# VHH binders against Integrator complex subunit 15 (IntS15): the designs that were tried, part 29

Target 1, 373 residues: Integrator complex subunit 15 (IntS15), of Drosophila melanogaster (Fruit fly) (q9vpf9)
Amino acid sequence: MSMSIDSNKLLLRKGDMKLDNYPTCAVEALTRLETLIASRNKQNMVMQIISEFIFLERTPKDGDVRKSQALPISQMNLFQEFQLIIALIEYFSRPGRDATRNAIFLSLFGSHLTPQRSKLLSRLISTAVSGSVAPLLSSAGTWMQQVGCKTPLSLEVAQNIVSDFISYSRKTPEQLKQLPMVGPHFAANFMVAVADLYLNEQRSPTLNPPPDALLDTITEWMMENPTLCQASQQPLVLPAGAIAMPFTTPLAGLLRWVVLAPLVSNRSAYSNLHLSLLRALQQLVSSGESTALPSQDLMQIVKSLQSYCARLAESKTDPQADAAYQKCMERFAQAVQIALSSNCITNQIQLLCLLESLPPHKLMKIVIEAHKK
Key: E = the ipSAE of ESMFold2; O = the ipSAE of OpenDDE; V2 = 0.75 times the mean of E and O plus 0.25 times the DockQ between their complexes.

## First folded at step 10 (VHH)

Design u02 (from k18 with S31D S53E; framework vhh_4orz_3; at its last look DockQ between E and O 0.01; V2 from the best seeds 0.00; counts 0 for: pae E 2.3 > 2, placed apart)
Fold by OpenDDE, look of step 10:
Structure u02 (fold): chain B 373 residues (1-373), chain A 119 residues (1-119)
Amino acid sequence: as target 1 above (373 residues)
Amino acid sequence: EVQLVESGGGLVQAGGSLRLFCAASGFTFSDYAMAWLRQAPGKRREWVALISEGGSTYYADSVKDRFTISRDNAKNTVSLQMNSLKPEDTAIYFCAKDYMDYFRALDYWGQGTQVTVSS
C-alpha cells in the first residue's frame, strides 16, 4: 500500500506542469503551492514542486530528497534567475492574504537553503528594496524573524543589502532611506542583522565599525522614527497552527555600537544614535514590554570593555584617564539606567554584578548602587 | 505514527528546578525542529522554547535565561531544563514537532506533562 502513494505522488508531479516554459511554470507552481501548503500534509510534494518547477533543481532519482547528502543543484541560468525574481515580485504584489504570502515565502526560502537559493533571496530582497515592494518586504521581515535575524542566512541578506546600497553607492539611495516607511518590520529586523555584523567581537577579534553611510542611514532612521525598534515586535501573520518565533529588537546591537564606538571612531553620528536609542528606551517603558534588552547582549558589551581595559593595563594606562573608556561607560551607564528603570533587562542582578567588575565610572557606580538594592 | 511522550512534570516550589523530557518516535527526529509548548488554565497554548535541526535555540521572553532546551538525536529526545520556576510557569507542557522543516510550524504534540509551581 505504501508503493501506491509514492507512485501517485510521482504521477501528480509529471502530469500537469511542463518545465518547457519558464517562468510560467514557476508562477503556476506558486499558485499550486498555496493550496498544498494549506493542506499541511504534502510537505514533500511542496518541496519537490519548489525544487523542480521554481528553482529548476535536479532531484536525485533515488527518492528521499532528505536522505540525499548532495545539495540539489539549480540549473537556472542568470536570465532565468532574473525572470524568477520578477515573477516573484509580481506574485507578491498581487492582492492576497498575508498569511498565504508569508507561508509561500517561508516555503521558498526556509531553513534549508542552498547557496544558490540564498543568493537569489538576497537579490530578490535587494530588488524589493529598490522597488519599494512593501508586500514582499513584509514577507521578508517575517522570514527573518522565523529563521532568526542573526542567523547566517539573515546576515547574508543584510550583507548583500549593505553591499548593494551602501558599498556601491556614493550616496545612500532614497529607496533605502524609505525602507522604514515601506517595510518597517523588515527594516527593524535588518537593523538587528546589521548591528550584529559590526563592532562585534564575537564576529571578529577586531572591533570593525560599520560603513559611514550605513551608520548615517541607521542613525537617520532612528532619529526620524524612535519607535522603529518596536516594529520588530509586530505580531507575525502566519498560517493557522503556526507558531511565531521570538522577536529580536535592534536595541541591544545598536547599543553595542554606540557604547563601543569611542574605541574606534569619533563620528558624531554615534552620539546622535545614542540619543535616539535613549529615547527609544524611554518609550519602551510606556509599552510594558520587559524583554527589549537581553542581558546576554549587554554582557557582551561588558566583555568587550573588559578586554579593552585589559589592554590598557598591559600598556600601564589607567582606565580612569582613558577618554575613550570614560565615554564608553558614560553612554553605557545612561542606557542601562533607563533600561533598568523600565524593567526591560532580563537577569538584572547578573548584569549588575558583571558591571561591577569593570573599572569604576562615576555614573555607572550610581546606576549600580541604585538598582542593586 | 508520530509519537511524542512527555515526562518529568510535577510539583515544585517557586525558585525550584525541573527537567522535562520528551521521547519522540515515528519520524526522522534529526530532520525536524522540536519545541516545548505550554498551556496554562484558561490561557491559550504558547510556545516556550524551540530547538532547530541544527541545534539553534529560541526562547519565549518569559522564560529566557531560565529555561534551556536541548536535544539528543541519538536518543530521539528533547529536554527542557527549567530553572528559577515561578507560579506563572504553572501549565501543561507539551513537546511539539515541526510539521514543516522549511516552515517552522508546529502541529504535532504529545499529551503533555503537568508542571505546578507553588508559591
Scores: ipSAE 0.426, ipTM 0.773, lowest interface PAE 1.1, mean pLDDT 88
Fold by ESMFold2, look of step 14:
Structure u02 (fold): chain B 373 residues (1-373), chain A 119 residues (1-119)
Amino acid sequence: as target 1 above (373 residues)
Amino acid sequence: EVQLVESGGGLVQAGGSLRLFCAASGFTFSDYAMAWLRQAPGKRREWVALISEGGSTYYADSVKDRFTISRDNAKNTVSLQMNSLKPEDTAIYFCAKDYMDYFRALDYWGQGTQVTVSS
């Protein structure tokens, strides 16, 4: 017979949950949280229940410690991690209101994650991709927008998906290929994050080429799902009083890939991706005011090309004779032309001045002259 | 590239024993948990046993007290001692790096090793 340790006090503290009954106590906690998250004055209790009964964390015991960095400490063993992932997949797969599901997901993963919670989040999302668990992926897409697609949390999730589905896998799984159909908002936000992973200027002054299988997958996503970039613009379903954070489309980061790609790759997939990006940009511009290509991202392309031209000078190579540079500029000019044609780019004069500072390219010269004022 | 090669399967009568082996390469073996999974025809994937980096072991209820998972970090191997075998244990057994392979599509799993338990 199992002994119970003061179940009445545990019940009074956080309902009828029992610490010695994992993963059942986590499942019970999730159910109880649905009623508690609606009460604005219960947020501290919600966080305590999540920490203690779902993630099995303890706070260091309060006492005579004058200089202590007391962060929650995970006590979860490997099997309990496995059990929790199963329980969360089952919980998020159940029928229910989107606002409630999103509120629970954000309560679990929306702020100040311990390293173990971050690991579990990444593994949970990878599991949802493998299982095509649409309700969970919808919540993950909302989560990624709310925390920001380029934050360390989102980049860790994106890196983990690349590791799980591209680096570890011999063949790209159909579940990853189908992600835009199953979880379009998450797929769009993932593209924002993963594009940023390969554009780290500190690691490389240009593009660090993504794995071939990842490039092929993203190229196929964009070609076969023409409205995918619009998925990031859909209204969020959030609980009452929550503030929706701004969305980011994947166009800017992926444009930086295709423009810089000739410097590091001869893969024809970049040409296909470039065409699909131009079509997506044109549709967005023609249907409304565009903020899809922020001026800062365009100026980062200029900086990368300037860095490359400096390296050409060190090797005594003329940029105008360099086939890779000329191809970069051709792709860049085509995108800039579309972005300028709607007159919706702020700082157009600054951008044009920076473009003029680059070694000449025939199409770019035409684009600059057409918009010079 | 991560490589996991299973061996030791075969045909055995109910009540018998079998020992499976997994040779691992392409990663720092001692830094990772290891697992055994199985799948019978027409049935869902089933986790069998899990061993942490530090040697803690965990078993599915259906095999606890009959199966023993072990690891040898010097040889980069994982083994599964299977005792008191039942016809229900008939499956292809797969070695896995971490429990995450339980959730992945079947094409992530290697060729595995067949275990057949006759009545």
Scores: ipSAE 0.534, ipTM 0.839, lowest interface PAE 1.9, mean pLDDT 84
ESMFold2, look of step 10: ipSAE 0.385; ipTM 0.771
ESMFold2 (binder alone), look of step 10: mean pLDDT 82; pTM 0.831
ESMFold2, look of step 12: ipSAE 0.011; ipTM 0.474
ESMFold2 (binder alone), look of step 12: mean pLDDT 82; pTM 0.834
OpenDDE, look of step 12: ipSAE 0.331; ipTM 0.719
ESMFold2 (binder alone), look of step 14: mean pLDDT 82; pTM 0.840
OpenDDE, look of step 14: ipSAE 0.167; ipTM 0.613
ESMFold2, look of step 15: ipSAE 0.482; ipTM 0.823
ESMFold2 (binder alone), look of step 15: mean pLDDT 82; pTM 0.838
OpenDDE, look of step 15: ipSAE 0.249; ipTM 0.678

Design u03 (from k18 with E1Q V5Q F21S A35G L37Y R44E W47F D65G S79Y I92V F94Y; framework vhh_nb_b201; at its last look DockQ between E and O 0.26; V2 from the best seeds 0.00; counts 0 for: pae E 9.2 > 2, grease 24.3 > 24.2)
Fold by ESMFold2, look of step 10:
Structure u03 (fold): chain B 373 residues (1-373), chain A 119 residues (1-119)
Amino acid sequence: as target 1 above (373 residues)
Amino acid sequence: QVQLQESGGGLVQAGGSLRLSCAASGFTFSSYAMGWYRQAPGKEREFVALISSGGSTYYADSVKGRFTISRDNAKNTVYLQMNSLKPEDTAVYYCAKDYMDYFRALDYWGQGTQVTVSS
């Protein structure tokens, strides 16, 4: 049957796709999207179906137009938002192909999210964590890698999880503690995101430590799940024609936490986290992974240490006599030694030169001399 | 209608530099990630670099430290600065918008721009 684009749209709205039958129309839309998403010439219809029948938005005339057009406005009430979250949880819990679930998730949340869609995404993922919904969390992990773990959208999701499970709770819920077993790829990507939010002078003029409960949770994850950092390195299951974005391990960001923590905290959890990071790094270095500790991330740590030493100079304090600085350098030297011993660091000569610029530390000096050739 | 025009390729000796440009139209450029991909003779098209709408950059391991992707939203243009070029970098380089349109890639790929690196 040959029908015009307008005829197909009308048929969908009057037949199988009825706007006043919510959430049934969203469920029907999700089912139809499975066959439509791969179509080369159906993307405008896919976008219209998602906007009109799933998110109940005013349909834009032409997607991807100049800024002069207002963004779509959600017409969903709070009860319909809850109904959609339930429908999505149920949809992703069905038996099915990972590539199909990932294609649907990426089509719903992959680009041009309105503020309302972004809020709904964060609530959906938090609900999936509470319900231990492994297939949805697997798709969320893939999504996070594809959009980038450190982008505003991913950081919003991570901040919402911290809010829901850490900030407004006296105890870390069991479902969050078990996240590495239920959704290891998502847990690893969540760690990349939260590591970027704390103890990071690129994000804040001061070194703000993570909340104690978050630190404890991540430390427990790393101690109890030795292969968690490898979860991001498994091949992505993507729809045909999609290109996998590079993975990011949480090692560099968490190393920044444990190296810089003595400047702002004396919590013993950082020592446990550090040991777990060294173990995880050794596993990745032994496998030949060159992205475990990129030189650029390590140089960021050096910059923060240089800034701290400048403040010590203002107070006429000798860095070699400063216990916090010495602890930072001990942890840093141990991680750098493991990374350098395999020659897996790109641009390691640049890193070694920068490390020499820091006030001396006995172990770091030995590490530098062992590789200064 | 999405249009992508690559330019800036050419012949260069190993160790040299080139800057590729991709002029974009037909979509809200500032709202999308933009990427560079390349296809060497006899090989499949491979990822080179991507820059998000917010400016975050991602690189294939083979080019990290040598190539730099950037964007100018006022000119609707994405760039690839290629330094320390090697013969292995010889390929046709393609520009693409947003990773979510990959299964529509044939409609959004230009002819590319040839980069040839001599020994």
Scores: ipSAE 0.011, ipTM 0.449, lowest interface PAE 9.2, mean pLDDT 81
Fold by OpenDDE, look of step 10:
Structure u03 (fold): chain B 373 residues (1-373), chain A 119 residues (1-119)
Amino acid sequence: as target 1 above (373 residues)
Amino acid sequence: QVQLQESGGGLVQAGGSLRLSCAASGFTFSSYAMGWYRQAPGKEREFVALISSGGSTYYADSVKGRFTISRDNAKNTVYLQMNSLKPEDTAVYYCAKDYMDYFRALDYWGQGTQVTVSS
């Protein structure tokens, strides 16, 4: 009975681990990963262990390995999912090296996630927010930066947080209010994601404002901690040799919010947020960080305003007489003035040229003229 | 055993384009980020581009806007489209597998493919 060489290789790779007791086998798997993840020649084993013993995934045995692009199917039930969430929270709360913790988190939740893993990730992070689990949130912040704060996966996580803490609550829970203190890196990256979800014409043809409670929460965060946006700039703790993904600050997205808000809302919270953003920008001047505001993001704002002005033209309305447009431009000009002074905008010349294409605004004109010399 | 085989290198004039391919085997290709490095004569190997298992991309500043990394999981192949090539891009280009998805610690290098950009 020639046990196929392939079966023996699988047995050798899986060690003495048994699936007889969940979530105990998952915890054991996590512990084993601490050692295995440091070995460059055991990557496949790591992935297999994660799939089989943590997420209880089975690969469909159908014969042609080449054709079955079928995603592994998890056999986890809802109770097991809950058990896993608790086990993970406990595991990440244990004393350990940040690099190892982050490596394990990234290994568990890579870029190619099954729908079930993605859902579990969202629940895990929400639970961590609810429980103020700082180590897990730190890993989540690192994860979000590595995968990209504006990727579908990050946006899903952000949307779930909004759903869990904003949409179903009359009042913003205290745990969410404390998020910047408990997990500043995650909070900052979360802000990048949520900022991308709203008042963004790239996502929706209509400018959809954020929920009021979310706006208030973000505004409060920014008012209480003007340096929160800098939390995204924290160096990542990654395994040796790993390359960190560039950071993204929430400044550009939030600026888009406040600049475009007059087109859809008259809430005073946007004025407060704007003020906080200006303060944050002023503080960046002192830090010497030149990449806080990508020109591309600002150009997106200009395009939205161009579109609005085109609609005004169709209605034979003069942009100079439009109070909303004037308010947009005022907020925009103030921010651009500070940002240009701090040299934190990339490709400044292109931005200035694009700004000139907009109907004239007194303050914006001054800003443009001051920086085109 | 992990195997990476690069192809598509050659001689090209400045301003020209070239597309590199890397065929991968010996691991679950769709689960790992893939990347490209290059090494010019007398210089250290340098990072060029990375693509995650989910398709997220990252580029060195020196190649940003000119190079595009992509992957075909069905073919277990990663590609590097190189446009607007410069003499400074002359190097042996190596395909690499990420240690783990999103680690961006690339290992298991191929044999490399020579790219020469003539002024």
Scores: ipSAE 0.024, ipTM 0.475, lowest interface PAE 4.2, mean pLDDT 87
ESMFold2 (binder alone), look of step 10: mean pLDDT 83; pTM 0.855

Design u04 (from k18 with S56Y; framework vhh_4orz_3; at its last look DockQ between E and O 0.40; V2 from the best seeds 0.00; counts 0 for: pae E 3.7 > 2, grease 26.5 > 24.2)
Fold by ESMFold2, look of step 10:
Structure u04 (fold): chain B 373 residues (1-373), chain A 119 residues (1-119)
Amino acid sequence: as target 1 above (373 residues)
Amino acid sequence: EVQLVESGGGLVQAGGSLRLFCAASGFTFSSYAMAWLRQAPGKRREWVALISSGGYTYYADSVKDRFTISRDNAKNTVSLQMNSLKPEDTAIYFCAKDYMDYFRALDYWGQGTQVTVSS
């Protein structure tokens, strides 16, 4: 680089970086940030550089130590936003260490996520999906796990991908179809997020199915990539000293889709997805790699079925005669059978008690009896 | 200088509750995630709970649903409410500061406060 160690200490001088050289000043800032982040003791300077030279933000000073309480205001025009997205794509495409790329990504999007930064993040990730930019998608997958796949931050990214590639596109682009090959960790975390958005009464008062094209895409991903659900279990490549946040499997949320789908949809794609989920569960057990399915997600399925049965009772309809309920229970029993026989469900006792509270189903009764204590 | 001062530790019977406090100074508290760590005798230090500047909370599996982390940006304090305590929770508990809000690299921690849970 043309800069010395002393030049790094002077990074904020206007003579070294010129805002009117955008996006070049942002690229120069990214290079300087690699050194500053590695030292760990210049976080205030790192945050200032990111705000002023990358995101082109201004924040008022109040003349005290509380000046950081002021919310930054973006000064970027639409053209500069596009320029920054391209510059970041190019930066992340450079050869380099995963830990360095992840440190930069977490620094850019791991603090002060104003609405403007969050919108830009979503556009950046959508652009990376369109361009099959594997290193950036790897960093985005790591970021999604570190902020939490089901947080509003991650759900916004997931919703924007659905909008860009499903809602506003009549045909699913090839780049989205190939996402599990390009960025498997990101694809797995995206599945966790979208699984949480649909057929989930904790998120919506009604059981809203996913868009048909999204369902078809997820189904194809699972059929063609049998180990995709394990991608989130791979060790993260994090900056030195960073703590890996807990992983979340997409299996439980997608199982909720296929089990509850007969209540709101007759699409045959759910049968294919169900088969793929059973295969994924079997492979997880066969590999000896145990992923504990959170019983809370499975209990949500039971609660939704209980609510449906309560409505059947009010209309004096026998659940044994209700085709939708019987289909839900058939799918649920098949998945639970595999999961219980392998002891891969957390807190099995609570789940078994809740399952017994549901109107009887022949296969589920057999499954419960095989595991009673 | 960054200073983190823990308090509220003590002896409690199994099933009991305890609330830890951390007073922070020397940095812009509202800009950083804060965490609680713990270290049992003869064991490695482990992460317990973390709270982002915006209030999003994260917990280790071993304490989820029993512990609650919270923060007061006006008072520069972080709290850890510990319910349904078990003897396995016996440890020195440390308050810690993240490098940034979502970076997850803890760069400062205090001297700690002892929590002892009797059988």
Scores: ipSAE 0.470, ipTM 0.796, lowest interface PAE 2.7, mean pLDDT 84
Fold by OpenDDE, look of step 19:
Structure u04 (fold): chain B 373 residues (1-373), chain A 119 residues (1-119)
Amino acid sequence: as target 1 above (373 residues)
Amino acid sequence: EVQLVESGGGLVQAGGSLRLFCAASGFTFSSYAMAWLRQAPGKRREWVALISSGGYTYYADSVKDRFTISRDNAKNTVSLQMNSLKPEDTAIYFCAKDYMDYFRALDYWGQGTQVTVSS
């Protein structure tokens, strides 16, 4: 009976792990982390194990931990990176607790991300998409929500997916098309990120449309699954005591796409996407969820339209005669009508006031009047 | 024992500024992320800001560009500079420890400090 206590003590000593067998040592480290992550007081050890045995990072010996703000440099070669990716895929595909898996994922790719870890993360996720690795994508979805879908790191991941599956492919791979089915939470959060990358004047002074293939893919996703946007609203499976970060739905970003699209593109895909968005919004009414559309995001659309109208004014063009503006407003009004009716917009009064600042549009006026009472 | 003591709360007019402080003890402060939470009357507790052990900062959308979280590892303190305060910011603000440093779990929080923003 005495043998069981000693085995647990041995597992906690950093000294017993040999670096000589990569990626075996990484897998072992991951296993050890399962136990350590549950402990509230072993964060340093967790970080050290991850750094040393998973990412093969060397801490400069000499530096007063206090002074050397220098990010640890991984000694991993390309082959080892590949090995790690495979090992991680295998690890996350093993049966286990979702909370533990998510915790480990967050521990690996949390706030102490080196550029190398970030690149590895992107590769890992792309590989997971290619292989339709559902458990890993689930963890990635959780990760994306926790770190924020619009953070540079999330955007990098999204950009890499776009690069890998859209930019270098003539045809969208089947694996990407299936992403909503394989990893709906990740797909939704991915949509948040990609929506933020395009037709966004906060990121670029010019309204840059998404690649056609990306637009088509997103449109197809939304057409096939109008509830996909609700996947981001699913509760996170986190360790006990953890507080989930607020969710972000792709609705606002995609709405921005379809509303502003007439200014830069006449592709029919935007019309289809718009229709799908309206359907999605209608379905939100039935779910009773009130936080699907932050007013701030909608206000951003208004600002873009204001800017456009200002340019029209400079050119002595009447916004009422501008077909693009009219189409923008039509799409916007339809969406706002549904959203307001479902009470899924925060700070509605402020939004309505801002909408009134735009050149008049018949439908928008009706919508505003209906809801300002 | 982990202790988190918040200070700096008070009454402020809309558009005003406050700076909250939290003194931490009972753990290796530099190894853990710290967060600010708030809870308005009748509402759920929500996160406001987080700063990782490495100094990375994250903010709720509602406070983005208005609030700034910072930490002093030498003093074991975390601060929240709140600018352009709004009535909606009225809440009890809590300092919290994230034991995972990666937005995972807040295991301890203080008693809180009241922030009231008058219109």
Scores: ipSAE 0.373, ipTM 0.727, lowest interface PAE 1.6, mean pLDDT 89
ESMFold2 (binder alone), look of step 10: mean pLDDT 84; pTM 0.857
OpenDDE, look of step 10: ipSAE 0.036; ipTM 0.526
ESMFold2, look of step 12: ipSAE 0.167; ipTM 0.643
ESMFold2 (binder alone), look of step 12: mean pLDDT 84; pTM 0.858
OpenDDE, look of step 12: ipSAE 0.147; ipTM 0.641
ESMFold2, look of step 18: ipSAE 0.270; ipTM 0.684
ESMFold2 (binder alone), look of step 18: mean pLDDT 83; pTM 0.855
OpenDDE, look of step 18: ipSAE 0.204; ipTM 0.623
ESMFold2, look of step 19: ipSAE 0.373; ipTM 0.750
ESMFold2 (binder alone), look of step 19: mean pLDDT 84; pTM 0.861

